# Designs tried in a protein design chat: VH-VL binders against GCN5-related N-acetyltransferase 10, chloroplastic (GNAT10). Part 9

Target 1, 215 residues: GCN5-related N-acetyltransferase 10, chloroplastic (GNAT10), of Arabidopsis thaliana (Mouse-ear cress) (q9c7g6)
Amino acid sequence: CASTESLTSLTQNNAAEIELKYLVSQHGWDVRRLNRDDEDEIRRVSLVQAEAFHIPLALFDDFFFMFFQAEVLSALLYKLKNSPPDRYACLVAEQTSETETLSSSSVVGVVDVTAQTESSVLRYFPGVEEYLYVSGLAVSKSQRRKKMASTLLKACDVLCYLWGFKLLALRAYEDDAAARNLYSNAGYSVVETDPLWTSTWIGRKRRVLMSKRFS

## First folded at step 22 (VH-VL)

Design b3 (from j3 with light chain A34N)
Fold by ESMFold2, look of step 23:
Structure b3 (fold): chain C 215 residues (1-215), chain A 119 residues (1-119), chain B 107 residues (1-107)
Amino acid sequence: as target 1 above (215 residues)
Amino acid sequence: EVQLVESGGGLVQPGGSLRLSCAASGFTFSDYYIHWVRQAPGKGLEWVAYIDPDSGYTYYADSVKGRFTISADTSKNTAYLQMNSLRAEDTAVYYCAREWDLPEAFDIWGQGTLVTVSS
Amino acid sequence: DIQMTQSPSSLSASVGDRVTITCRASQSISTWLNWYQQKPGKAPKLLIYAASSLQSGVPSRFSGSRSGTDFTLTISSLQPEDFATYYCQQSWDTPYTFGQGTKVEIK
């Protein structure tokens, strides 16, 4: 019921929400938060993420991909339901459009941003009690375009400012020079590399912790 | 050998037109943005416009919007700056520059071509 | 548009001196700041990108740092080839903008 609402309150809320709709608009890309009320968009986001991180198999690959996408979708829904709006965001990139219809826009890039307090990160930053963790940066394989990754990463920087965090952190595989260079070129610095033995004897690839400090 | 070479500069009257070329070699042209940056005599650098040769996306500084048009021909590895309705304030050395997708920096510059707009 | 203000506009220094040039952004731009060197009659040359990353082939005496919206280019021991004009440039948002330049001259 709207018995406590006022015209001033409604207009202020709508104007503020509209003002924050696009975190970054550059180079023909618009980056905004995922619309959690748009089920089609949520499915498109889970597909973009699943395609980026799926390891194709020679046998039964289509079957395993279906299960993997379902797991990605489930994890996304869990985060949307259980995270405060200033501690988690799924950011989506779409092509800039001048015409607005009642149809949904096509999502072509995604990144997750989550507030965390893990000691494995905080041990390197005395006086920092929490940070924003960047994960799941993915671009649709069929629509890979220049400046999409940089625009998504700038949106992460914007959230860091808006939410009042002083640290962005992420991990990249040590042997993935392209990913490490991408983040280094976006202003992230290496903090620590996993010990060598973690990948040799347990079958897991080593990762590097990278960070970007705001002050 | 990675390089950019500008050409097409010269003297023009106010209100005239001129087309600059930026020929690229030694790299995959469609992988980079191509920018025009100008420098008036004795002055600092001013960004003018860019194009993504792959998608055709363009962006212009307000001072040149509506008068200048940037374009690219990927088959010739060449970008162009069509300058119309030229003014005395457009007098400058015009550089073309290559921009990395990330970190968004101008890592390769041409040597520039002089455009002089005077009666 | 984001304004980039450099200081000083010029300075005189001797070979071996430590030189510091400052660039201030009119708003937060994170680490999206580049530094260029330009010698008379030549095109600019990229020195530093992403506020502090050294471009390939640039001597290690050059370094960049950031504190809030203040960015600093430092030359730890000035060499004869370092007498030039230096520009900062933000790449946070279009239109990209440059500082007005800092001319480093021999004393």
Scores: ipSAE 0.741, ipTM 0.881, lowest interface PAE 1.1, mean pLDDT 84
Fold by ESMFold2, look of step 22:
Parts: C-alpha cells; sequence; structure tokens
Structure b3 (fold): chain C 215 residues (1-215), chain A 119 residues (1-119), chain B 107 residues (1-107)
C-alpha cells in the first residue's frame, strides 16, 4: 500500500506507468488494472466473469454459455472504450510467480470499480457527491482462492485513496449470506435493504446496500 | 471445541535449534492461515510468520527470515516452527493463532509455549 | 513496515469509567485494524475486527471507531474484568504489526 506522498509524485510524472503498477501485492497475489492493449487478457477476464455469473443449464448449456460469454466480453469492451481512466477500472488478480508466459493465462480474479452519482446511494451520505461502486467480484474456482478476495478488496480501497473518493459502495443479494459476510468482514456496513416489494414473481431478488467510508 | 495447543518450548543455548508444534482441533485446518506471534517477557506482541496449510505459502518477519521455517502437516492438523541459530532476543512466549482470510484477524490463539535462549 | 502507535501507554481508571484508547497508523490502512485484549498469563483475545466490528461473544460496552489513520477503542463503562493490556494490530499489509500496548490499571 502506497503512501499518499509517493502516489502524488507518481501521478504527476508517469500516468501510464502508474496504471500498469500493482496496486496490491500480498500473500502471493498481485492486483493491477486490466491491460487495455492485451486482447488475450480481455478475453480471459471475460471468461472469469462469465464462469462466475453463468447459470448452468442441463440442456443447451454449452450454447448458452458461449452466448453469455460473448455478452460479457462486449460489456467489458464497452466500459474500457467509453470510461475515463479515473472513473472506471477493471482490476485483475494474478499469481506473483509469473515468468515469460501469456498475460491472459495468469488472471484468476477480477473486480470492477466505477465512479457513480446515483441518488439511491447518495441520499444516505450528506456531503458526498460521488462514490466508487464495487461490482462483479469473481474468483476462478480452478485456482487457490485464499486472500484473493481480500487482496482485490484492498485494491478497491487503494483506488478510493488514489482517485480521492470518500465512499465505496456495493450491493449484495439479501439471501446471499456468504457475500454479505465477506463484505462485512472487509469493513463494509449495511446501509439499506431494498423494500420488500422489489421482489417479483419472476425472482427479482432484494439487495442490501453496503458501504465503506474514508475519512 | 475449537482450540490450538502449542508445545516444544524450553531452554536452549544460543546458536541452538528448537521446533515448536501447534496442534489444531475443532475446525477445518486447511481453511485457515496459521500464524506464530511471540511476546518477550513483560513486552508487547510481535508477529513472526504465517503459513497457508493448503497451498504451502509462507511469509516471515525480517527478524527471523533465514533462521526460522514454518511448515504444516494437514494430515496431523499441525503447524510447526523450526527455529535455528537462536539468539537471546528470541526468548519469548510463542503463540500460534489462526486467521480466516477475511477479516484477516486472529480469532483463536493457543496458550503459548515459553522459549528461553540462554547459556 | 507500518508502525502502530498506541496512546496512552498506560492508564488508571475506576469501575464504571469510560475508557478511550487510541492507535495511530504510520500510513493509510483503510479499515484493516483489529483490537485485542490480553490478561496476565493469558493469550490475547480478539475484541474488534475491521476497525469497528464486534467479535462474537464480546460485550457491547466495547466499540471501535476510525478517523483517517486514528483508531479508537472505547469501553463505555469499565468492568472489573476489563483491567488488562490492549493491543491494536493492522492487517492492511504484511508484515502484520501491533501497537506497543495500553495497560489499563485499577485506580
Amino acid sequence: as target 1 above (215 residues)
Amino acid sequence: EVQLVESGGGLVQPGGSLRLSCAASGFTFSDYYIHWVRQAPGKGLEWVAYIDPDSGYTYYADSVKGRFTISADTSKNTAYLQMNSLRAEDTAVYYCAREWDLPEAFDIWGQGTLVTVSS
Amino acid sequence: DIQMTQSPSSLSASVGDRVTITCRASQSISTWLNWYQQKPGKAPKLLIYAASSLQSGVPSRFSGSRSGTDFTLTISSLQPEDFATYYCQQSWDTPYTFGQGTKVEIK
């Protein structure tokens, strides 16, 4: 974790190099921003995201997964193309023992961080005009998972400091006790649960708004 | 009952070696990190090292790097601290402690075992 | 390494007093700060994790708060069993480090 003075100096001199530096390196995991110029890495990140959020079907699953991954990839490309570098980041986690290998083969975890101004969040935080929204936390099941979530979430904290935001926010489904516990253990507090009437007959699940302040 | 029990402490001469054991029971050993934390008599706490029993990943404090080796045997639910080239300043009560990867806190501690390094 | 500076190093208090212990980090550590209680001859016991979250089984008179790099442990009404030494510990980055301790003594 970088000192405020050190980060200030780096941002004044080497924006591109700062973008490529590891935000957190701990426990054998390195977290950095996704390399926008690495097509193989972008595709591998979309695979990690697709596998984490794909709803398997016994029939037609291979076809549905292929389509879902294409949609995930398209969404990622859109965000990379259309977002300012200080208002969106796709963070990737990789093992520290990389040698001369393809970059895309090393990615084992991801999380998205986006600057937002939604009134549904800001109404709970007088004096806060913008916040960073954490979404899409996904960890590859075929890889060692200990400390990867904590390392990704620490990197979100680092971005909050670097970009000068005072608030991190996220939502977890109310019925997902594991996710709520994960974020609570990372210092997020419950702010608001969706009203009971936001559930629908088609399964629109209630969510819990959670936040972490930086004062 | 969730517990950690240290053993293997004792009196040892400077330059000598000693191996500490931390026996775990009442929880899934491979789900947690195991740490060693020491406390010199009348002094504060000093973190020493940890191991992930599942992956074998380790990390050491600079003060013990190269002299101490942490290891784990998942079949015995036991972590070990091999201490070589012992010095007088290594005299302390050695605790083992478990850590869940979040919140990265030491929620269960053993009773401690005393290591005394003197001639 | 991240240094954790506790104050005061010791304090003397009576049963029923409100006790405040502070811990300052040498750099930003977000909410990755834990508090432990240690009685003589015993292992430390986790009280607070993630700066302000109360560990299961810990009385509600204990609370934690954060302002920047300053962290506070508060005992709202000191009880006889609370006379102990208290340590903060950062878990932001390895090596994990502890404050030097605050001894809470009977007045």
Scores: ipSAE 0.756, ipTM 0.887, lowest interface PAE 1.0, mean pLDDT 85

## First folded at step 23 (VH-VL)

Design a8 (from a7 with heavy chain L102M)
Fold by ESMFold2, fold request of step 24:
Structure a8 (fold): chain C 215 residues (1-215), chain A 119 residues (1-119), chain B 107 residues (1-107)
Amino acid sequence: as target 1 above (215 residues)
Amino acid sequence: EVQLVESGGGLVQPGGSLRLSCAASGFTFSDYYIHWVRQAPGKGLEWVAYIDPDSGYTYYADSVKGRFTISADTSKNTAYLQMNSLRAEDTAVYYCAREWDMPEAFDIWGQGTLVTVSS
Amino acid sequence: DIQMTQSPSSLSASVGDRVTITCRASQTISTWLNWYQQKPGKAPKLLIYAASSLQSGVPSRFSGSRSGTDFTLTISSLQPEDFATYYCQQSWDTPYTFGQGTKVEIK
């Protein structure tokens, strides 16, 4: 339940409190920052990400999935270790518990948010010096439920306000109509599609840059 | 054809009870949140409650919390609004609406059913 | 609760006129705002979602825009069938709330 008063309160909090507060709570979902001191949670997040983006292989798939998950985990640990707390967040979604005695919190959705200054984006936004990049939106296949993606994306909006950014950006593959529609329905607009000449006979996929402005 | 049809409205005394039904057809009922939105005569729209038929999760406006209960029967593709301890200010046309998950908009509405609470 | 304030409460315009209706949120709601049209005796109909996206089957003369917490519904060339009451509704946070409505009358 993010509000203007709630956002003001969060910007005045010290860094330790920021890591533990829910950014958005609605529809039975709570979204917060990944607890970087919880090894089991970090592994769970890497599994959710790996399962969402893994390309199955006909032979030795379990073996290659293990390596892919290890690479996802390594990238996550690197970002957690090397990023300032107001320039990177791994956001996690978990089910809201009615009571603590019956609750079993578990991570079922994730999204990464990173402050960036890439010229490939900024050239379309005169006067903007940096933006917040949304990536790795993934939902656990065993726990899919309505409102999880919208709640995660609202938490990205909350971070944009809290960190003082005017622009959210992301990329989706052109041939992924479901992803493009999902982000468009969340208020993201198409900025540019990769040029046609970047396509190849072997199928280099074209991407769509999408953005949401807050000024 | 995607459709919602409300029924069960009528005249009831203050303090009485009434149950509204919202029958769905033409779509997978459990994939969508179902809402009730009401409109007092000559007035604007007021959100009342919703249910996720799949998980059973519900949420209520403060004005009806504790008096109204929303429920769903996925085998009948029907949502219900049980209205207890009715008051004169509950007099309204009650619409059921389907919520499109992303962008969280009401893309399908029923025709409405009138509830009149008077002595 | 997030309050949505529409302006004006009613207006009269001629066929062909450009009409604007504004809706102000009591706090930031990002782009999570929808517009509905309700004709007399009928249920509301979704026109615009996500502040500016046009629902399928809605004429292109309808558009939505956002500036901060101010949202605008524009009808570029008013038609006789556009006589209706228009509502904005925020979906940023529960409880979802509607503006009080704007009645558009054709002269």
Scores: ipSAE 0.787, ipTM 0.909, lowest interface PAE 0.9, mean pLDDT 85
Fold by ESMFold2, fold request of step 24:
Structure a8 (fold): chain C 215 residues (1-215), chain A 119 residues (1-119), chain B 107 residues (1-107)
Amino acid sequence: as target 1 above (215 residues)
Amino acid sequence: EVQLVESGGGLVQPGGSLRLSCAASGFTFSDYYIHWVRQAPGKGLEWVAYIDPDSGYTYYADSVKGRFTISADTSKNTAYLQMNSLRAEDTAVYYCAREWDMPEAFDIWGQGTLVTVSS
Amino acid sequence: DIQMTQSPSSLSASVGDRVTITCRASQTISTWLNWYQQKPGKAPKLLIYAASSLQSGVPSRFSGSRSGTDFTLTISSLQPEDFATYYCQQSWDTPYTFGQGTKVEIK
């Protein structure tokens, strides 16, 4: 016999093996779940999200960015630690490689999906008890950025099907026409805008709830 | 005016070669995938290949892989389809099309150029 | 490869009729389906994208819908300029594939 192969034959699929399976592979992009055992990848994901959503400041910007990234990283770590694998996923996009190298330095796009039961959404969908919420769609600086958002959003559709959810939901700011158009072009429809009176306060921006139904 | 114009079609013998051009104008060429879609006489549409002019990434239908090569010259806003080892089955009108990234739809088409492969 | 099956292959209709064309995918494609109109000797024209979104400049009598893997193009009141061949096309996965087409003819 060649080795102790019989002792390892009892191993079944585990969370790490499931996390490495590609959900979508198209156009030179591979989308998979974040490897929760790879600390460098987790930090890279937090950087990609922080860079995408940081509001630059004229003074002390480097300091505030570091705090914002730490907040993003803390939220990501909390979700990874406290969420069942069929109720939360951080999806990562990377360029297809000739080798099967997995590295945090290769991650160039991210999106989060989370199972939720918020009444602010469910009141518009009688008979739906829970839904998947899409958040944190972000892409890194890359020479090639085409198809990354569509591939990430297709992976969200795949998870919706695989996990048996009937509804995907997200929010975009009303004044962000680019985001609203991007999601509309991906098959999301506007469900509701925040009430008009909420926009009369200093610093308050109205959001639109958008959804994609699978049944 | 957003426009795609194909050229280079004609009559060739089986086993021959032909090079099609797709000249783009009125939009930023490197921002869009460029596709070739063909239609045999009296038949439906068949996707052939695409290129991302910016990165050079390409993808081919199995029916043409190894025989056709798609390329782009961003300085001339032109995509090319080099067709080698042509077969009678390759006889078709060849369209080039621009893909709108999201929603991945062909929003601009050229007029088409006819390729006839016959002895 | 994802196979797209259109029904019917042809139909005859009068101006003012409501026309429906069905396209079925061989697997789940979510909402990643487009519809095109092609007149004889002309290039295809995008009508509907993302299953139900109307392309700019397309008349509101055109609409698209989805039920599972079945997609429908509807023309609510057929006009003389609508006599053409219609194709569905999936953009869910490569290679992109088209239905075989549905020819809408004058009765």
Scores: ipSAE 0.785, ipTM 0.909, lowest interface PAE 0.9, mean pLDDT 85
Fold by OpenDDE, fold request of step 24:
Structure a8 (fold): chain C 215 residues (1-215), chain A 119 residues (1-119), chain B 107 residues (1-107)
Amino acid sequence: as target 1 above (215 residues)
Amino acid sequence: EVQLVESGGGLVQPGGSLRLSCAASGFTFSDYYIHWVRQAPGKGLEWVAYIDPDSGYTYYADSVKGRFTISADTSKNTAYLQMNSLRAEDTAVYYCAREWDMPEAFDIWGQGTLVTVSS
Amino acid sequence: DIQMTQSPSSLSASVGDRVTITCRASQTISTWLNWYQQKPGKAPKLLIYAASSLQSGVPSRFSGSRSGTDFTLTISSLQPEDFATYYCQQSWDTPYTFGQGTKVEIK
């Protein structure tokens, strides 16, 4: 019985760091912050993200994947070490265990949330000084995916509320219609699309800036 | 054509049991969640339960928990609602509806089946 | 449980009128709100999802908006076929909950 009590406690203005173990618990999924002291969990998270964003190459794919995973891990460790706890979170989704005893929480989904102040984004939102940037949404290919993405995105919404932000933003590739639709269905709106000339420059894919406002 | 069709409604005495069926056609049954929503005569909509036919995951409203059981047979593209210990307050038109993973909305509804609990 | 307070319970309007219906959530639900239309003796029909996204096949005279925990369904110009009962529904958390409904009647 994952008690609905966890979300109601979030509305009380008391600055008490309600150490909510889970930001969201629904539909058989629990979403929480990454345990910064668990090196194995950090590695698992980096693997899930690497698998999700890896572009398979015909030659030496395993070698390139290993390097890519190492880069993802390095970036994650850097963010965990150098970002304040109230300005960065790696969120992990795991299956709700009925038995407290199964310690080996298998990470099934991941998303990063980072506080940002980029003027290129803020120019579209007068009166907003900062926003939470959502990135690296990944779901394990081997695990069931139903309601995982929505649960992770809901957790981003919860975090936005808890930290007092008024804006969530993300970027999706223009050619990734599935991702754009996913975010649109989660209440994100298109703000800007990269200019056409940017796609030809150094092979960079065009991205679409999308946002969700909480004001 | 995408369709949901409810069946199994009828008149039952208090304390009795009834099993409703929701037959799905025109879409991949396992890609959706199946919900039951009921509406008492002249009243609003009340969510009852849902199932993921693929995983078998279920969730119930407190008003029916312990009395109702939602299930699905993927081989028949059919969801079921077993209702036990029926009460007068359970009198309603029962709708089944499908829900996407994203968006989380009920885009297809059946026409409903009437359940009347009366002595 | 999340309570959805819908208002008004009923309203009378004429063809061509602008109609607004409001739902207030008891807590934050972000944009996880849907609107449905129900005609007498018929099943509900999805109009709006994710607070402001128009369902495919729904006329553009329908629109949804959000301000905090307040959600609004707007019919810009009421048509004869729009006389019905409307419901909001939150999908933020289980159990899912509906508003009480708003009956739109002909004046």
Scores: ipSAE 0.882, ipTM 0.943, lowest interface PAE 0.5, mean pLDDT 91
Fold by OpenDDE, fold request of step 24:
Structure a8 (fold): chain C 215 residues (1-215), chain A 119 residues (1-119), chain B 107 residues (1-107)
Amino acid sequence: as target 1 above (215 residues)
Amino acid sequence: EVQLVESGGGLVQPGGSLRLSCAASGFTFSDYYIHWVRQAPGKGLEWVAYIDPDSGYTYYADSVKGRFTISADTSKNTAYLQMNSLRAEDTAVYYCAREWDMPEAFDIWGQGTLVTVSS
Amino acid sequence: DIQMTQSPSSLSASVGDRVTITCRASQTISTWLNWYQQKPGKAPKLLIYAASSLQSGVPSRFSGSRSGTDFTLTISSLQPEDFATYYCQQSWDTPYTFGQGTKVEIK
């Protein structure tokens, strides 16, 4: 009952701050926007993302991780501060609480959605002026992953619809078959792969541009 | 070989009870969701319920909520559908199907078991 | 609940014909739509997932497409083994719902 009412209530046309309502609630997961006023939640989100995207180093890994986490946090704070609410959202997934007791909502999954106008992407989509870029999809290693990623991606679809965007786009690493398959299974299609010469740059992995068009 | 095998169907009177079984083989049972889908004679497909055998999470269609209970025994790689307070409209072939996390589709189906509710 | 309106309910076609079946969702479901084939006395078989992805082992003559809330299953050249009933199914939200089905019969 709660999920359909939440979508209808969110269709109110006004760029009004989508209240901290769940965008998607299914399969034991609730997905909502990050609470911008909750510093602890912001830190938790940054940690989840840092853990997911951290490249372990043999030496001083803890030190490098801390710096990486700080960078992720700084970037998140910057986006939250400088982006309009209708052009950026950090989405968080949490377990559906059986008991009304607001137990400390543990962030289990995270994904960023950002409005973009990058010409390198838009050139593939005539008539589209802007798109939502999906990035930073991360799931806590300690938590069950079943249906979490799909629920997060569904929430991105919901935002795309609510904000009136016609295109979702993301980039996955070419060597990350699991990620590419995940997005393909969510209805994303391959648009372009980074040129081979880009891989010659020390430290840059080739990425695949994937997209989901709504109109 | 990956397969699902339904059993437990039969004739039952209105108000009666029946328990269906779905035996899985050839795959890791706990990695999938198990669904029940039914088909009345000469009609289309109707989703009934699903379970995550690993977490025990369940969901039901409104048409069966409060009457049917889906369960799973991971030690036996078997899902169950306990059907109580059966009605004539519950007459159908009952299929079990597996759903992967991604894609969210039913890729393997059993052959179905017939449930007939009649006086 | 999300309603899936499938059309037509039945059609007659010949071997080699192009066949098109449509399914309309009552609301946005993005790409979370699957297509199944069911032959008489058999369980359904998955054909297409995520609106347009072909299931492994399914012939390439089957394809899926999306336009908004409208989904289309296309058989480019109907084969004798393709005479069956086809169903769309949304996996956007629970409860999962099916279209009413389309019976493809031999002309």
Scores: ipSAE 0.887, ipTM 0.946, lowest interface PAE 0.5, mean pLDDT 90

Design a8 (from a7 with heavy chain L102M)
Fold by ESMFold2, look of step 23:
Structure a8 (fold): chain C 215 residues (1-215), chain A 119 residues (1-119), chain B 107 residues (1-107)
Amino acid sequence: as target 1 above (215 residues)
Amino acid sequence: EVQLVESGGGLVQPGGSLRLSCAASGFTFSDYYIHWVRQAPGKGLEWVAYIDPDSGYTYYADSVKGRFTISADTSKNTAYLQMNSLRAEDTAVYYCAREWDMPEAFDIWGQGTLVTVSS
Amino acid sequence: DIQMTQSPSSLSASVGDRVTITCRASQTISTWLNWYQQKPGKAPKLLIYAASSLQSGVPSRFSGSRSGTDFTLTISSLQPEDFATYYCQQSWDTPYTFGQGTKVEIK
C-alpha cells in the first residue's frame, strides 16, 4: 500500500480527512497535503518552489529572488484559500522520522495538483470532461533526490484515483530532456508538442503535453 | 562494463551464518539502490532487502527481518548481506540487483551465488 | 503486501507465434510494473518498465500494456531466443513483489 492506512480506507473518507494523512510513505519519504492552517509550512513550500524555478542573476540576485518568492507565495495562498478540497492539493514530501511531528519544518519536495477543464487538453480525450493537472514539481537543493520525485508522482496517482479522475496531465519544456525522461519513466506519454511558431520573444519555450490515463 | 558480482555463497548448517558480497563496477555506486533477490531451486523470484548506499536507508522482507542485515561500503563499491539464524527455506540462489531510481526497475543483475542450508 | 498473480504458469509455443502473458495486481499499482526475462542458469533481464516502456536493447517484438490492475506482456512473433521464464514485478510499494513466473517452452 501507499501509507499507514490502506488505500481502500482512504477512499471511504471525505476529502477533508485526507488533508492531514500520508498519501504515500516509502523509501524514507512521506507525502501528505500541505497544512493550509500552518503559515510557516506555507512559507517553506513557497521557498522550495522559488528556489527550484528562480533564474539566478549575476547582480542584485537576492532582491530579485525575494520578489519572485513573494509572487510564488501569493499564488499559493490564493489557491489554498479559494479552491475546493477535492479540486486542488499542494502535496509536500518530508523525510520519515518516528519522532518528528507534522508541524516540523522538514518539507523538501512539493507538487501541485489542480482539477482543470481546458479545451487545449480535453480535445485529445473524448469522453473525459475534466482532468487533474500536475504542476510545480520541485525538490529542495539541500536534500538528496533519490525516490522523492517518484514518491511525489505516486501521490499524484493516488489523488487521481481517490478523487475519481480518469486523466492526469502535465506540460514539460521540450528542451528539458531530464524532465521529459522523468515523467516518461513515471508512466506519462507524450500527447502533443506546441507548434514551432509558438516560440515567443517573452521567453515562451515550446512545451510537450504529457498524460497518464486511468480507468 | 557495468557489472555486479556476488560472492560468499556456500553450504551452511541450520542456525548458522553467512555473509554475501555484491561488488559493483562501471557505474556510480551511490546513485543507485542495491537489492538482494533470491530464487529457491525450481521456484520463482523473491525480493529480500535493499539499501541506499548514499543515505544508509534499508528495507527488509518480513521473511528475513531480524535475521538478515544489508550494508554497503561506498569506498569499496560493495554491498553485503549478513545472514544469521539460517533455515532450510533460505536455500536459494541469491542475486544482487541495481535499481534504476526512476522507473524503479532492476536494470542490472549479478550472476547469483548459491546458498545451501542443510544438516 | 501487494500480490502479483501471473498466468499462465507455463505455455508451449512455436517460433513465429504470438505469445501473451498476464499479470494481475491485488490492488491498484498505476503504471509501476516491470517485466523480466530469465533463461535457465542465468539472472533475470529487464524487458519492460513503467508497464509499457521498452528497455534499451530489447527487441521491439516485446510490448507491455495495462488495463486497470491487469498487465500484459506480448511477444508479437516468438523467436528461438525468447524461450525463457518471464516475471512481472510491481514497484508501486515496498516490499516489491514478483509474479510466480511463466515458463515459455518450445513446442
Scores: ipSAE 0.758, ipTM 0.887, lowest interface PAE 1.1, mean pLDDT 85
Fold by OpenDDE, look of step 23:
Structure a8 (fold): chain C 215 residues (1-215), chain A 119 residues (1-119), chain B 107 residues (1-107)
Amino acid sequence: as target 1 above (215 residues)
Amino acid sequence: EVQLVESGGGLVQPGGSLRLSCAASGFTFSDYYIHWVRQAPGKGLEWVAYIDPDSGYTYYADSVKGRFTISADTSKNTAYLQMNSLRAEDTAVYYCAREWDMPEAFDIWGQGTLVTVSS
Amino acid sequence: DIQMTQSPSSLSASVGDRVTITCRASQTISTWLNWYQQKPGKAPKLLIYAASSLQSGVPSRFSGSRSGTDFTLTISSLQPEDFATYYCQQSWDTPYTFGQGTKVEIK
């Protein structure tokens, strides 16, 4: 039970200690912030995200994948280095260890949360100055996925509360009905859909802006 | 048709044991969580336990922890609730319910089975 | 454990009336709240999920809303078949917990 007391205690502890505490612990999953000092974990996270978002190309798939992974890793490192701790978090989900002895936390799920002030989003929300942007939701293909997405999204909600934000926003591809439904079922509402003319651009898929407001 | 059917309810003495069954049909059993929810006569709903039939992961309410065991047989598409050390306060209609993974709502319920614990 | 305080415990209304039921969570649960309808001798039926999403097959006269930790189920125009007991349920954290229920009776 992440009691409200545990959440208040999280605000008083050193930023480093906060990173190691679980934001959500339920259904056999523990969600926490990525350890910024763990290079191996950062690499694992980048791999999970790369695997989730990589588009396979038939002839040189391995090479392109490696390049894509490197790009994802670079972007992650940049965000970790250049973002304040209360403005960015990479959240990782791991299986709850029954025994204290399993030292190697295997990252199973990942989601990014970034504070943003984009006017194109904020125009829909009078009185809101900033929002948390949820992106990069990824789950390892080799691991069970049940309750993973809900647990990760709950962790985003927790983080939103802890950081004092009133709005979560994300973008899903319009043609990805599964993702849209997932977010809708998590309490996100459609705000805007990209104009039709954006689909005429080679390789650009239309996205739907979705949001969850905390009043 | 998607349905859950409870069975195994009945009259039992305090300290006794009973095993309830929840038979699922019309959907992939392993894709969902199965819950037990009970309702004492004239009272509200109380969550009891759940299981992931695929992984075997379980969770219990404190009121039944150590006394009740939830299990599932995927080959039979059936969930079970083994109830031991039954008490008068365990008297209720017991429902099994299917949990929709997202948003974690109970979208399908069985008709319920009555368990009466009385001397 | 998260407590769900539901109000009122009972209400009397007429066909055509607007009915409002409230549920307050003891802590933040975001949008992870469901509403159920239960008729006498029947199993509960899902009405609303994710605080405000209407379950498939449920009439549009039912709606859910959220304000912080306060959740509201609204029946815009009560129909004869709507006389039942309603429950809120949080799915934010285990153990899952229900409100005490609201019995909607005919006036």
Scores: ipSAE 0.865, ipTM 0.931, lowest interface PAE 0.6, mean pLDDT 90

